VH-VL binders against q8ka87r5to149. Designs and how they scored, part 16

Target 1, 145 residues: q8ka87r5to149
Amino acid sequence: PNKFTVKAQEALQAASMLASSKQNQQIEPEHLLSVMLGDHDNIACQIARKLETPVDTLLSVVDREIDRIPKVTGASATGQYISSDLGKVFDTALKEAEQLKDEYISSEHLFIAMSEAGVKVSKLLKDAGIDRNAILKVLTSFRGS

## First folded at step 3 (VH-VL; framework fv_diridavumab)

Design h16
Fold by ESMFold2-Fast, scan of step 3:
Structure h16 (fold): chain C 145 residues (1-145), chain A 120 residues (1-120), chain B 111 residues (1-111)
Amino acid sequence: as target 1 above (145 residues)
Amino acid sequence: EVQLVESGAEVKKPGSSVKVSCKASGGTFSSYAISWVRQAPGQGPEWMGGIIPIFGTAKYAPKFQGRVTITADDFAGTVYMELSSLRSEDTAMYYCARDRWGYPYYMDVWGKGTTVTVSS
Amino acid sequence: QSVLTQPPSVSAAPGQKVTISCSGSSSNIGNNYVSWYQQLPGTAPKLLIYDNNKRPSGIPDRFSGSKSGTSATLGITGLQTGDEANYYCGTWDSSLSAGYVFGGGTKLTVL
């Protein structure tokens, strides 16, 4: 797949806007995770809730990490691009979509990729009990009761 | 197989602006970043900036900040580069090139180039 | 001057091996992946190597890349007349004043 679902595109655009509001030159996986967990309608948030993750606590940790990213302004602010870590997340998401034989890269592929790409948010997610196996178990279940 | 099709040659006077287009054929922009690279006669390539259409944001090389604007029409599969306040030193071949996401930043598919000549 | 330094020219006979160097700093080659591009007269650059040492499909195994510290090298074995071209290295520069940067180029002449 070389296309993103509409929901995934919205999350990526929200991540870019969050990075801009924080005066961060590069878009990091932390920005993407923050907007995905903060959106009730995003499947990543729904999966975390079904895994009984304390989403508010995790989101606070992620937001704290974002606050540590250096801010740039004035002549140093030449626009935004993605970080190398976010690039790794995208490469991993593409592989996950291919393994699942999906036509599009969707929010669940991005969420799996964030847990598996070996970046800082991957440790945060695994420490919270969120990894590829946990996400896939929720996705394959027909009932969450 | 994706191909990048650039607009035709331009001849401009100093102080004017030029807008070059780059259209993706056989693919889409949603999984790519697009860079603009120029090459003056007898010189090496110089990166001007790039855009990730899915984010709607662009990054510019500092030398061109304030003079260059890169935009995307994601539905049509077209990316534009507008360079203002043209000088004779802006005479060059202008290429668009595809980059996977934005990092690790490599350009695997290139347009054939648009010649821009700035003369009085 | 180019941020990445390459020798201006290199030459060899068919069947021989050549190497082209590319020198940078910690903010570019030292922290990022290196790519190599081939440019024949009158054509756009063509990607030869990406991620330091990987080849796109269709690029012969005669072309190889490597990186050590703040330097990278492009190797061409079994040199052919069709290899005569300009070669450029390229990488991202993490400093506040640059994005993607290219080397000054090396003209390969096949004698």
Scores: ipSAE 0.331, ipTM 0.743, lowest interface PAE 3.5, mean pLDDT 86

Design h17
Fold by ESMFold2-Fast, scan of step 3:
Structure h17 (fold): chain C 145 residues (1-145), chain A 120 residues (1-120), chain B 111 residues (1-111)
Amino acid sequence: as target 1 above (145 residues)
Amino acid sequence: EVQLVESGAEVKKPGSSVKVSCKASGGTFSSYAISWVRQAPGQGPEWMGGIIPIFGTAKYAPKFQGRVTITADDFAGTVYMELSSLRSEDTAMYYCARDRWGYDYYMDVWGKGTTVTVSS
Amino acid sequence: QSVLTQPPSVSAAPGQKVTISCSGSSSNIGNNYVSWYQQLPGTAPKLLIYDNNKRPSGIPDRFSGSKSGTSATLGITGLQTGDEANYYCGTWDSSLSAGYVFGGGTKLTVL
């Protein structure tokens, strides 16, 4: 797969808008995680709650990290790009989708990738009890087997 | 394997605008970003800006801010670069390139280039 | 400061080894991955090295890259006449005016 599902694209667009609202030049995994955990209809939020993760506490930590990202203003600050860390998340998500033989990269692949890519949010997620094996166990209940 | 196919050469008058297109060919396009890079005769490459189609946002180099507009028709697999208020020094080869904005920051697939000549 | 500095030229005989340097600052090479591009006359640049020291498929292992602090180096061993080209380093500049930046280029001449 080399294409995102509509739901995943919507989450990525929301992450981009969040980064813009915070005057951040780069879209970080923190922005994506905040959007996904803050959306009760997103499978990432549903998985975290099923794992009995303190989602509101985790979201507060993630949002605080976002507030620490340097802000950029003025004409030279126009536009944005993905961070190296978010790029690692995308690459990892592609590999996860291929392993599961899924045609598209979906929200669950992004969530697994955030826990496995070795970026700052990966430590936050693993400390909260969220890793690839825990996510896959819960996914079985959502995928009907 | 994917190729990037650019539109044909352009000859323009000073003060006019030029719009160059870049389309994926030879396979399904797969890219995190598309960058536009120009190279004037006898000079090195200069990054103008890029777009991340899935986010719908573009970023421009400061030198071109206000004169360049980069847009994407993600459904058709085409990206456009429009440069306005053309000057003689805008005479150059214009490349589109697939850009992995992220952990590696590199351009792995390049178009063959479109010559834009600004004269008279 | 945001421009990467390369020597304008380098030369060597076939079979020899050459190195091409690229100097930047903490906002570009110091904080980001470096790539190298080869440009043969009349052609588009071609990715030669990415992520400081990795080669794309099809690039022979006689091409290598390295990075230390705010400088990067491209190494070419077993030099061949077909290596005669311009070589450019490139990286992201994460300063306030963030964007991709290229070096000034190095012309490699092979006798």
Scores: ipSAE 0.032, ipTM 0.640, lowest interface PAE 6.4, mean pLDDT 84

Design h18
Fold by ESMFold2-Fast, scan of step 3:
Order: C-alpha cells, then sequence, then structure tokens
Structure h18 (fold): chain C 145 residues (1-145), chain A 120 residues (1-120), chain B 111 residues (1-111)
C-alpha cells in the first residue's frame, strides 16, 4: 500500500483536530481510536458493535486517557505530527494491508493495527475483547470471504 | 525506489530570503513526512522542521520558528523550505530527508543537499 | 552545544571493535527511539541504525545499536578502512518543544 483511503484520511484529519483541541503536541493512537469509534459510519465502530463490545464504555476510557496527555500552549502547540506510538500503528497497518492483499491502507487496517502494535490502546482493545482474530472474523463477513 | 532531488545552489545577501525545493523522484510524499536538516561547514546536522503532507501542517524547531516556512504540494511531489531574514550564520548545506509517517522516526532517504551561501 | 553528548573522536585498528556512546536525558533518549547516521566526507548522512537496534536493508550485521536508560551505543565490529566517517546519534526531544535532535558527532579514524 502506497496511500490511505479517503475514509482513513478523514479519520486522520479528525484525529489531528481532536489533538489540537486538547492542546496535545502529538497525535496519539488514542486520538485516532476515539475518532474512529465515535463515528457510526466508520467500519471500526461497526466491527466493535458487531463484536458486542461496550463501545461507549471503551470510548469513555479512551477519552480519559486523552485527558491525561500533557497540554501545551503558545507556539509549541502549533503544527501537527505523529507520536512514535502512532507511527508503530501505521507500520503495523501497512503490514496488515499487505497481508490482506489490499492496495490502500483503510480504516480496518488501522483498527487491526491498533490492537496489534503493542501500544497502550492495544491493551485497552484486547481487554475489551478486540484483537486481530476477532476483527478479521467480522471483517470477512462484511467482505463475503 | 524514491530519490529526493533538491534545487540548485544559492548565493544570497543578508536580510534576503531563500527557497529550496525537494522533489520526490520515483514516488510520492503522501505516505511520508519530509524533514529539513542543515549542516554548517565543520558542524553537525541541525533539524529545522518538517511537514506531514497528509495533515498539511508543518512543525518547526524553536530556533527557526518565525523565520522558516515549510510547504508541500503532494500533487507535484515537491516540498519547499523558505528561510527568511538570512544572516551569514545561515551559510550551510541544506538537506531534505524522508521520515516515515512522522517526525519521530528515522530519516531513511536523504537528498544530496543544496549549498546556501549568505554573503555581502 | 549539542543536547546529545558523543565523544568527539574514537580510533581503532582494522579488524578491531569500537563503540560510540550517545548520552541524553529522559526527555529524549529516555522516552524515544534512537537512530544512528554515518556521514562520509562530502556526502549526506546515511541511516545506519533505527529503532535503537535495527538495521536497514544493506547495512551489514557488524553494525549494532543498543539503548539503556538515557544512553545509547553504536557498536562496530570487524572494523574496515571504509568505516572512517562521522557518526551521529539522533532522537526526538519533547523538552525542546518537540523537535528532532542530533548528537555532536564522533569522528572514527581507522589507523
Amino acid sequence: as target 1 above (145 residues)
Amino acid sequence: EVQLVESGAEVKKPGSSVKVSCKASGGTFSSYAISWVRQAPGQGPEWMGGIIPIFGTAKYAPKFQGRVTITADDFAGTVYMELSSLRSEDTAMYYCARDRWGYLFYMDVWGKGTTVTVSS
Amino acid sequence: QSVLTQPPSVSAAPGQKVTISCSGSSSNIGNNYVSWYQQLPGTAPKLLIYDNNKRPSGIPDRFSGSKSGTSATLGITGLQTGDEANYYCGTWDSSLSAGYVFGGGTKLTVL
């Protein structure tokens, strides 16, 4: 995969805006997960609900973690870049897209990556019953394969 | 395989501005961040800032904030760095470097550098 | 001065082992991945090590990296004359209002 899908790009932009609104220096996996789970049209939210995950409870936990990220003001708060943890998510998403033979990195690859990258949201997702195998079972039912 | 091609050498007067370009050859910038790193004669490299094209925003090192502007045109595959209010101390080799999806990783592909000389 | 401290020079004979240290603080090396760059005279820096201890494709296994606490180390075994270069560590520094920082550099001489 060379590019992100339009839906994935929209989620990344929303995550960037969320980080800015919270005065966070970096975009974290928590910001991306919050945006994806909070969007009923996002496949990540649809997968979580299909798994009968308590999405509202998980969102509350994620939002509290975001609130714990240090806040900055002034010139140092401008400009957006990603954290090392979010970068690990991107690297993992690329590998997941290649494994699934997909041309683009899409929201489902980002969601799988968040569960597998070994970052803080990975533990949160697994504690909520969301891991690669669970996601793939639901995803294959959506894809008919 | 991506190569980064930088614009040609520049000779500038103090107080002027310089704009250096970095073009991706053999790929695009949509999946990467591009950093600008300078190196004065006999000195080590110094990070100036970078841009992540998918966010459309740039981040600058505190030393250069207010003097540097980094922009990207992902359609053209080109990133620009403009440095204003030039001083003799800005005489350096200016490199663009690819950073995979953000500033916090490694710079794996480097341009050959653009020499900028500031003299009166 | 550099935020990351490296010895200004190291030297060793062909076939020997050399180590280059890089010392920082909790806001940089302590919290972030470390990279190492090799710079031959007249060339751009070249990535040698990333994520503390990983090698890009094409970098021989005689180059290694490690990190402990707020310090990182580059190791070179089986030293060759072609290894004469400047070596720089690099990482992100959150205390600098979030900016990438390089070490001051170490000149390796093969005698």
Scores: ipSAE 0.135, ipTM 0.670, lowest interface PAE 4.2, mean pLDDT 85

Design h19
Fold by ESMFold2-Fast, scan of step 3:
Structure h19 (fold): chain C 145 residues (1-145), chain A 120 residues (1-120), chain B 111 residues (1-111)
Amino acid sequence: as target 1 above (145 residues)
Amino acid sequence: EVQLVESGAEVKKPGSSVKVSCKASGGTFSSYAISWVRQAPGQGPEWMGGIIPIFGTAKYAPKFQGRVTITADDFAGTVYMELSSLRSEDTAMYYCARDRWGYLHYMDVWGKGTTVTVSS
Amino acid sequence: QSVLTQPPSVSAAPGQKVTISCSGSSSNIGNNYVSWYQQLPGTAPKLLIYDNNKRPSGIPDRFSGSKSGTSATLGITGLQTGDEANYYCGTWDSSLSAGYVFGGGTKLTVL
């Protein structure tokens, strides 16, 4: 898997736009998690709901973490780059996709990766009852038939 | 396997601009970051900027801010680097390079380079 | 001037071990992954090490990388004549003037 699915690409684009609106120079896992949880059509939101996670509460916590990210004054909207933490999420997502024998890196791989990569959102997700095993249990029912 | 194919050598006069292209062969740019790196004769490589086509965003090194523009044509699978207000010091080999993961942390596939000569 | 400092040259005989240092600051090496690039005369740079200590497919285990604090090291064991090249470290710089930065380079001569 050297490619993202269209849905994953849309989430990444939305995360970039969110970072711009917050004057954040780096695109962080927090931005990606916020847009994925905020989109009821996204598999991450669907999984969290299936696990009976209070999505609105978790989203509020994530948004507060975004507000703590340093703002860059005078930066253009197009002056962004990927953070090292988001890079770790991508590395972990590729491993998850390869382990599941998937051709593309999809939204579910990114969601698993956010819970497992050892970044700040990983703690937030695990505190909310979301980890690899919980996600995989829901995905098993989703991928069945 | 992806190869990066750069446009041909350019000879330009001071004050003009140059636009170099980088085309993906055997793959796509949508999931990758593409950087432009130049190397003047006898000098080390110097990062000019990069674009993340999937985000539609470009980031430029401060030295080149205002003179360089990096764009992507997602349909054609091509990334461009345009450098304006050329000076003799801009004479260099210009490389495009890919991060295979779609993030800007390391460059794993490099074009062969495009020579740009600025002379009066 | 480069923000990452490398020795300008290093020399060793075939079969020997050589190490090349790369010194930076907390905003670059201290907070980000380090890569190493090999450049043979007349060619584009080639990725040799990424993520501090990982090798791309096809790079022999004679090449290794490490990072400690704000410094990184490239190690080459069993030195071969074909290793004669310029070596550059590289990393992201997270300061206000963020961007990718390369070291000044080290010319390895195999004597």
Scores: ipSAE 0.274, ipTM 0.724, lowest interface PAE 3.7, mean pLDDT 86

Design h2
Fold by ESMFold2-Fast, scan of step 3:
Structure h2 (fold): chain C 145 residues (1-145), chain A 119 residues (1-119), chain B 111 residues (1-111)
Amino acid sequence: as target 1 above (145 residues)
Amino acid sequence: EVQLVESGAEVKKPGSSVKVSCKASGGTFSSYAISWVRQAPGQGPEWMGGIIPIFGTAKYAPKFQGRVTITADDFAGTVYMELSSLRSEDTAMYYCARGGFRLYYMDVWGKGTTVTVSS
Amino acid sequence: QSVLTQPPSVSAAPGQKVTISCSGSSSNIGNNYVSWYQQLPGTAPKLLIYDNNKRPSGIPDRFSGSKSGTSATLGITGLQTGDEANYYCGTWDSSLSAGYVFGGGTKLTVL
């Protein structure tokens, strides 16, 4: 298990609950991105705002992608696991945290990872003007003040 | 289909506190934020704060910071709002509503709880 | 005082069109999606428009929304007596210490 900040753990738990409420057996990056953008106190939402991204428009696109994920019912509806795509996001987030010399994986590392991991949400974020360099530029202003 | 059920009307003395509950009925709201919104007689609605029930993490409007506490019993699907140091100007209808964070709109509203502060 | 400014009242005859404006700033309407709520006397607010211009299920298409810069507009065509209510705009304020903010409200009277 990687060490996550409390805020990142809360986002991951919300993503898990969102997947369950949608009857999705796997937790996808879409679930995580949806809960992070939907939480004003999450730095991902603040970064998107600072980049002048229309957050609610992006969130609507992400939520539509979640609605396309197959639903599971009956006996197969028990037991959640992390999708391979979310696994790629975690691997990328660990590398981002190491590059920034951070002791924990935080919401900003997960957000950078979602833009860089080469998964479906990476294209959605890039189309919205959000990539690693844009995130890092905003993050520098947050860390410098 | 899904609805939010609020606790009954309250009459309180100045200086006391009030705790209002909001329970999900006909579904669950564990992955959504629950907001508390009040409306004084003849006035518009005013957002007090919100919580994501599964985390217990709350955010408060600056006007209510230090006087309001929002908590959740996620397993039961119930959210609470406690307002302390009550004044006559706290007399209002208090609503819980789903959203205010995740969707940036509030789509399901409780019927409201009347809180009257008088001596 | 309300963060978002609305006219206190508007009126029109049945069958006519009305528009209700909502003015804010770059930290709220300028940066975030706007919602509109209808409140009949003695009832809780009801979501009428979300994401600037989208209708929840059950809301007739004579209700519409739009946003331009730091202002939003609610349009009601084919005005009916049952539309008489208070209307509120709402959005998120993106400053770190703010939250969800509402307009002061507009009373629609059908004459």
Scores: ipSAE 0.007, ipTM 0.497, lowest interface PAE 10.8, mean pLDDT 82

Design h20
Fold by ESMFold2-Fast, scan of step 3:
Structure h20 (fold): chain C 145 residues (1-145), chain A 120 residues (1-120), chain B 111 residues (1-111)
Amino acid sequence: as target 1 above (145 residues)
Amino acid sequence: EVQLVESGAEVKKPGSSVKVSCKASGGTFSSYAISWVRQAPGQGPEWMGGIIPIFGTAKYAPKFQGRVTITADDFAGTVYMELSSLRSEDTAMYYCARDRWGYTYYMDVWGKGTTVTVSS
Amino acid sequence: QSVLTQPPSVSAAPGQKVTISCSGSSSNIGNNYVSWYQQLPGTAPKLLIYDNNKRPSGIPDRFSGSKSGTSATLGITGLQTGDEANYYCGTWDSSLSAGYVFGGGTKLTVL
């Protein structure tokens, strides 16, 4: 896979806008996780709910982590770029999509990747009971058979 | 394999602007950033800026802020670099290059370059 | 001047080995991955090394990279006449006023 589904693109764009609103120069996995969990129509949110995760509590933790990200203002602000951690999430999402033989990188691949990439949100998700195995079990029930 | 196809050579007058295009062939832009790098005759490469099409975000090198605009046209699968207020020192080869996941990684696929000559 | 410092030239005989240095600061090489690019006459730069020491598919193992502190090194063993080219290091500069930066380049002559 070398492209994202429409839903994944919407989540990535929302993450970029969130980072801008927080004056963050880098787009982080925390921004992506926040927008995905905050969207009740996103499969990541649906999976978390099915796993009985306290989504509002998890979002509060993620938002606090975002508030700790350094802010950039004034004449030295030169735009945004992808953090190395978000790059790891994307690399992992590509591998997950390939393993599942999916043609596109979708929200579920990004969600699995966030739990597996070994970044800060991976620990947050694990502490909430969300890991690759748990996600795949719920995902299978949504896809059927 | 992905190739980057750049527009043809340009000859421009001082004070004008030039717009160079970069189109992906054999692949897509959605998973990558595109950087613009120029090289003046006998000089090394100089990064001008880049764009991440899926995010719609651009970042510019400080030297070029205010003179360079980088845009993406998702409908055409093309990225553009526009340089304004041209001077003779802007005579160079202009390359587009694929950056893995933004502006902090590496450029693995390069266009052949577009020659821009600024002369009166 | 370039933010990253390279020797302007190096030379050696066929079959020998050379190293090309690239010196920066904590805001660039010290904190970020280093890449190396080869530019043959009349061509676009070609990626030789990424993530400090990894090779793209198709790059022979006689090319290697390393990073130590604020410096990076490109190693070339078994020199061939076809290796005659300009070599550039590149990395991101994390300071708020800079972006991706290239070294000044090293001309390799194989005599």
Scores: ipSAE 0.283, ipTM 0.733, lowest interface PAE 3.8, mean pLDDT 85

Design h21
Fold by ESMFold2-Fast, scan of step 3:
Structure h21 (fold): chain C 145 residues (1-145), chain A 120 residues (1-120), chain B 111 residues (1-111)
Amino acid sequence: as target 1 above (145 residues)
Amino acid sequence: EVQLVESGAEVKKPGSSVKVSCKASGGTFSSYAISWVRQAPGQGPEWMGGIIPIFGTAKYAPKFQGRVTITADDFAGTVYMELSSLRSEDTAMYYCARDEWGYLYYMDVWGKGTTVTVSS
Amino acid sequence: QSVLTQPPSVSAAPGQKVTISCSGSSSNIGNNYVSWYQQLPGTAPKLLIYDNNKRPSGIPDRFSGSKSGTSATLGITGLQTGDEANYYCGTWDSSLSAGYVFGGGTKLTVL
């Protein structure tokens, strides 16, 4: 089966396009976080707002981190790679989905994974008051308990 | 632009195996997902399986599970598809196709296809 | 048998418009992105539409896609003789085949 929900696939595609527009050879968690927080229909944005996170401020920090990612301009700089850090986010998201007994990796699993995978965005999210417990508390309120 | 170069045509006997290769020109397969799709004469395309780097393993369509093996050689930039226990109904054009994102969402770049004929 | 149902053929004159349907279920089109592929005689399929309605670079805006519920459509306007080809929809299926599935194909004839 396709492991990601339609919304998660949409976010991943947007992250890929953002990385390309920034001349980044690797797709990083920063790219994914930026597109998820920038999309008002994405549950990650909705969760951050319910946690009263200053989303615009967090986005500006994330965008500055993206600006620090090395750019590629050399010959044969045509391919695009999923970074090691984004791979860690995916591995963590799969485990989060399994723990919640969800068949698909959704935007909420990716968001939890970004806070927990021990990558650069994990520190940014925790500094903003976003971690697994905070996310799960909001998700529980969305799901009726 | 990335191009996919497939190995040459094969003629095989029933019960044998065939191994088709797909080589990336201008990239490596550790960064891309690669599907294998076949098309029998006069029929539509049929997905066989693919390599998904995010999960580190190949995925196979249920119809081909147990008969197909998809492997990658990251260093050489080559992906292989081996189909065993060949039958006449396996006669088809075999394509490799890339998903640039790296997770089999769609197939944006296709090889030209390898003809495999199974006859006695 | 294909999991996704397309009409076997469609025809129209040059300059006209045509739509090709693709019908599935909740486990495939209903929950996943749809792509469309064009196959000219003797060639490999070519991606025309991905993510339901997006065009790759180099695909003219005469080609469009849409999705509603468990069905998708490919629209072609300003038909040209070079559009004569087989057209296939494709998507993931969450249960049947546990992978990517294609429609049965539609042969477009430009009269």
Scores: ipSAE 0.006, ipTM 0.493, lowest interface PAE 13.2, mean pLDDT 82

Design h22
Fold by ESMFold2-Fast, scan of step 3:
Structure h22 (fold): chain C 145 residues (1-145), chain A 120 residues (1-120), chain B 111 residues (1-111)
Amino acid sequence: as target 1 above (145 residues)
Amino acid sequence: EVQLVESGAEVKKPGSSVKVSCKASGGTFSSYAISWVRQAPGQGPEWMGGIIPIFGTAKYAPKFQGRVTITADDFAGTVYMELSSLRSEDTAMYYCARGPWGYLYYMDVWGKGTTVTVSS
Amino acid sequence: QSVLTQPPSVSAAPGQKVTISCSGSSSNIGNNYVSWYQQLPGTAPKLLIYDNNKRPSGIPDRFSGSKSGTSATLGITGLQTGDEANYYCGTWDSSLSAGYVFGGGTKLTVL
């Protein structure tokens, strides 16, 4: 069975912490996208910049969507869980990794998945010019030795 | 194929606690979610909660909040469910079930179940 | 008392097809993927369908699923006596007071 890379795990943990700081009980794709785009060392941010996406503008839109997520307090604030939409992103990321013959789900697979999973974040990314084909084209420029 | 191995049947007194374990055959749960689902005699299944080890946190159904604790060992080889303040109504079959990739949204592999009987 | 409503029973003859419905609301089926589980007497539930219409490896293609709005259906064609079981739909409920929820179950009898 496949698993996440260390960098992908760090992004997921940061997304969880962001959701907690916003008093959101569910971790959404918006939280994950915000963390990934806000980290200059994350490949998602690097790809967006290569596509000449105005990253700060996209981040502002994503953060506004996060602000719309209901806040929880009191007894209902116990524990966090991933949303159904984030679950769709994970399923899509697994399939992207399998299609590319990768043993691990990496940040780039999560980024592709967010553009393809048919969730709100997918529309935001495609409106910004970010889809699977655009991401894959840029990934060839990061080819390692 | 992966198997989920649950601990043996338990007979407990009212007011006590029970801790059931779930172990993956030959593997770990580091890239999975584990749900706990119970089924009382003649009733349908009821989701109690689950753990996503990658986040280090557990989610509990509101009905069980305050009475249930779900944990994983340091290597995610075994997941535990502890239910406290037992009542006769807690007599049920308790299943652990796996969700891929940290999902709590469906369960693809199920343990055989652990019978917990609460009686005087 | 289930938040997801299923008919309590359904019956059909061997070789026929049967459809089992599952009705919910916007906070569960309307916003989330639906799964279906088969439970034979004395056994754990077994996943038949996930993501509304996908089969795990090893599940025959005579089992199918679909979703429309706030309702989902499980279809079984070429009905066999070994299909006699309880069938449960399940999904995540996105409301603040819920988590994963199961339907009340449907007992399938092969006449």
Scores: ipSAE 0.042, ipTM 0.631, lowest interface PAE 4.9, mean pLDDT 84

Design h23
Fold by ESMFold2-Fast, scan of step 3:
Structure h23 (fold): chain C 145 residues (1-145), chain A 120 residues (1-120), chain B 111 residues (1-111)
Amino acid sequence: as target 1 above (145 residues)
Amino acid sequence: EVQLVESGAEVKKPGSSVKVSCKASGGTFSSYAISWVRQAPGQGPEWMGGIIPIFGTAKYAPKFQGRVTITADDFAGTVYMELSSLRSEDTAMYYCARDYWGYLYYMDVWGKGTTVTVSS
Amino acid sequence: QSVLTQPPSVSAAPGQKVTISCSGSSSNIGNNYVSWYQQLPGTAPKLLIYDNNKRPSGIPDRFSGSKSGTSATLGITGLQTGDEANYYCGTWDSSLSAGYVFGGGTKLTVL
């Protein structure tokens, strides 16, 4: 995979906008996770609910972590860039998509990557019962066997 | 192996604008960020800004904020850097370079550079 | 204007060892990965070291990098005449710039 699906691109753009609205210097995995869990039509939210995760509680924790990210006046005036942690999520998502033989990096690959990349949101997700094996089990019910 | 092909040399008048292009040979920039770095004669390199095409957003060094615009043409696999309000001190070699978006801390592939001369 | 400080020059004889320092602050080197670039006359910079101490394929193991606190060093062993070049450190600066910064450069002369 060398491209993102439309839904994944929309999530990434929403994460960028969220970071800007919070005056955050860089786009973090926390921003991406917040927009994905906050969108009831996003497969990440659907997987979390299927795993009986209290999504609203998890979202509150993620949003609180975003509030702890340092704010920079004029960040939106200089534009936006991704954090090294979000880059690790992308590298992991690419590997997950390749393992699943998918041509595109989709929301489910990003969600798996957030649980596996070893960043702060990875601990939050695992503490909530969300990891690669749990996600793949639910994903199988959506994709067939 | 990705190669970065930059547009040809430019000679511009003070007060005008210049737009330099950078094309990925054999691929697209979907997995990488592209930085623009300039180097005036006898001086070190200076980062101007970069773009991650998938976000459609660019980041600029504060020194160039308001004068530099970096854009991407996702259909052609080309990134552009436009510098406005040109001054003689903008005479430099302009490089595009590929960033590894996973870390945003190094440039592993560089174009050969585009000479921009600002003279009256 | 450079926020990363390098010695302007260093010199040594073939076969010797040399180190080039790069000093910054907590907002750049102290908090981010450091890269090193080699620039031969008339050419674009070439990546020598990334992620503080890693070499791209094709870069000899004579080149090494390290980072401690707010400083980084580039080490070159078994110095060769072809190593004569300008060397630049680089890193992300998370302070007011929120962008990439290069050191002032060090000219290595092989005597």
Scores: ipSAE 0.121, ipTM 0.667, lowest interface PAE 4.7, mean pLDDT 84

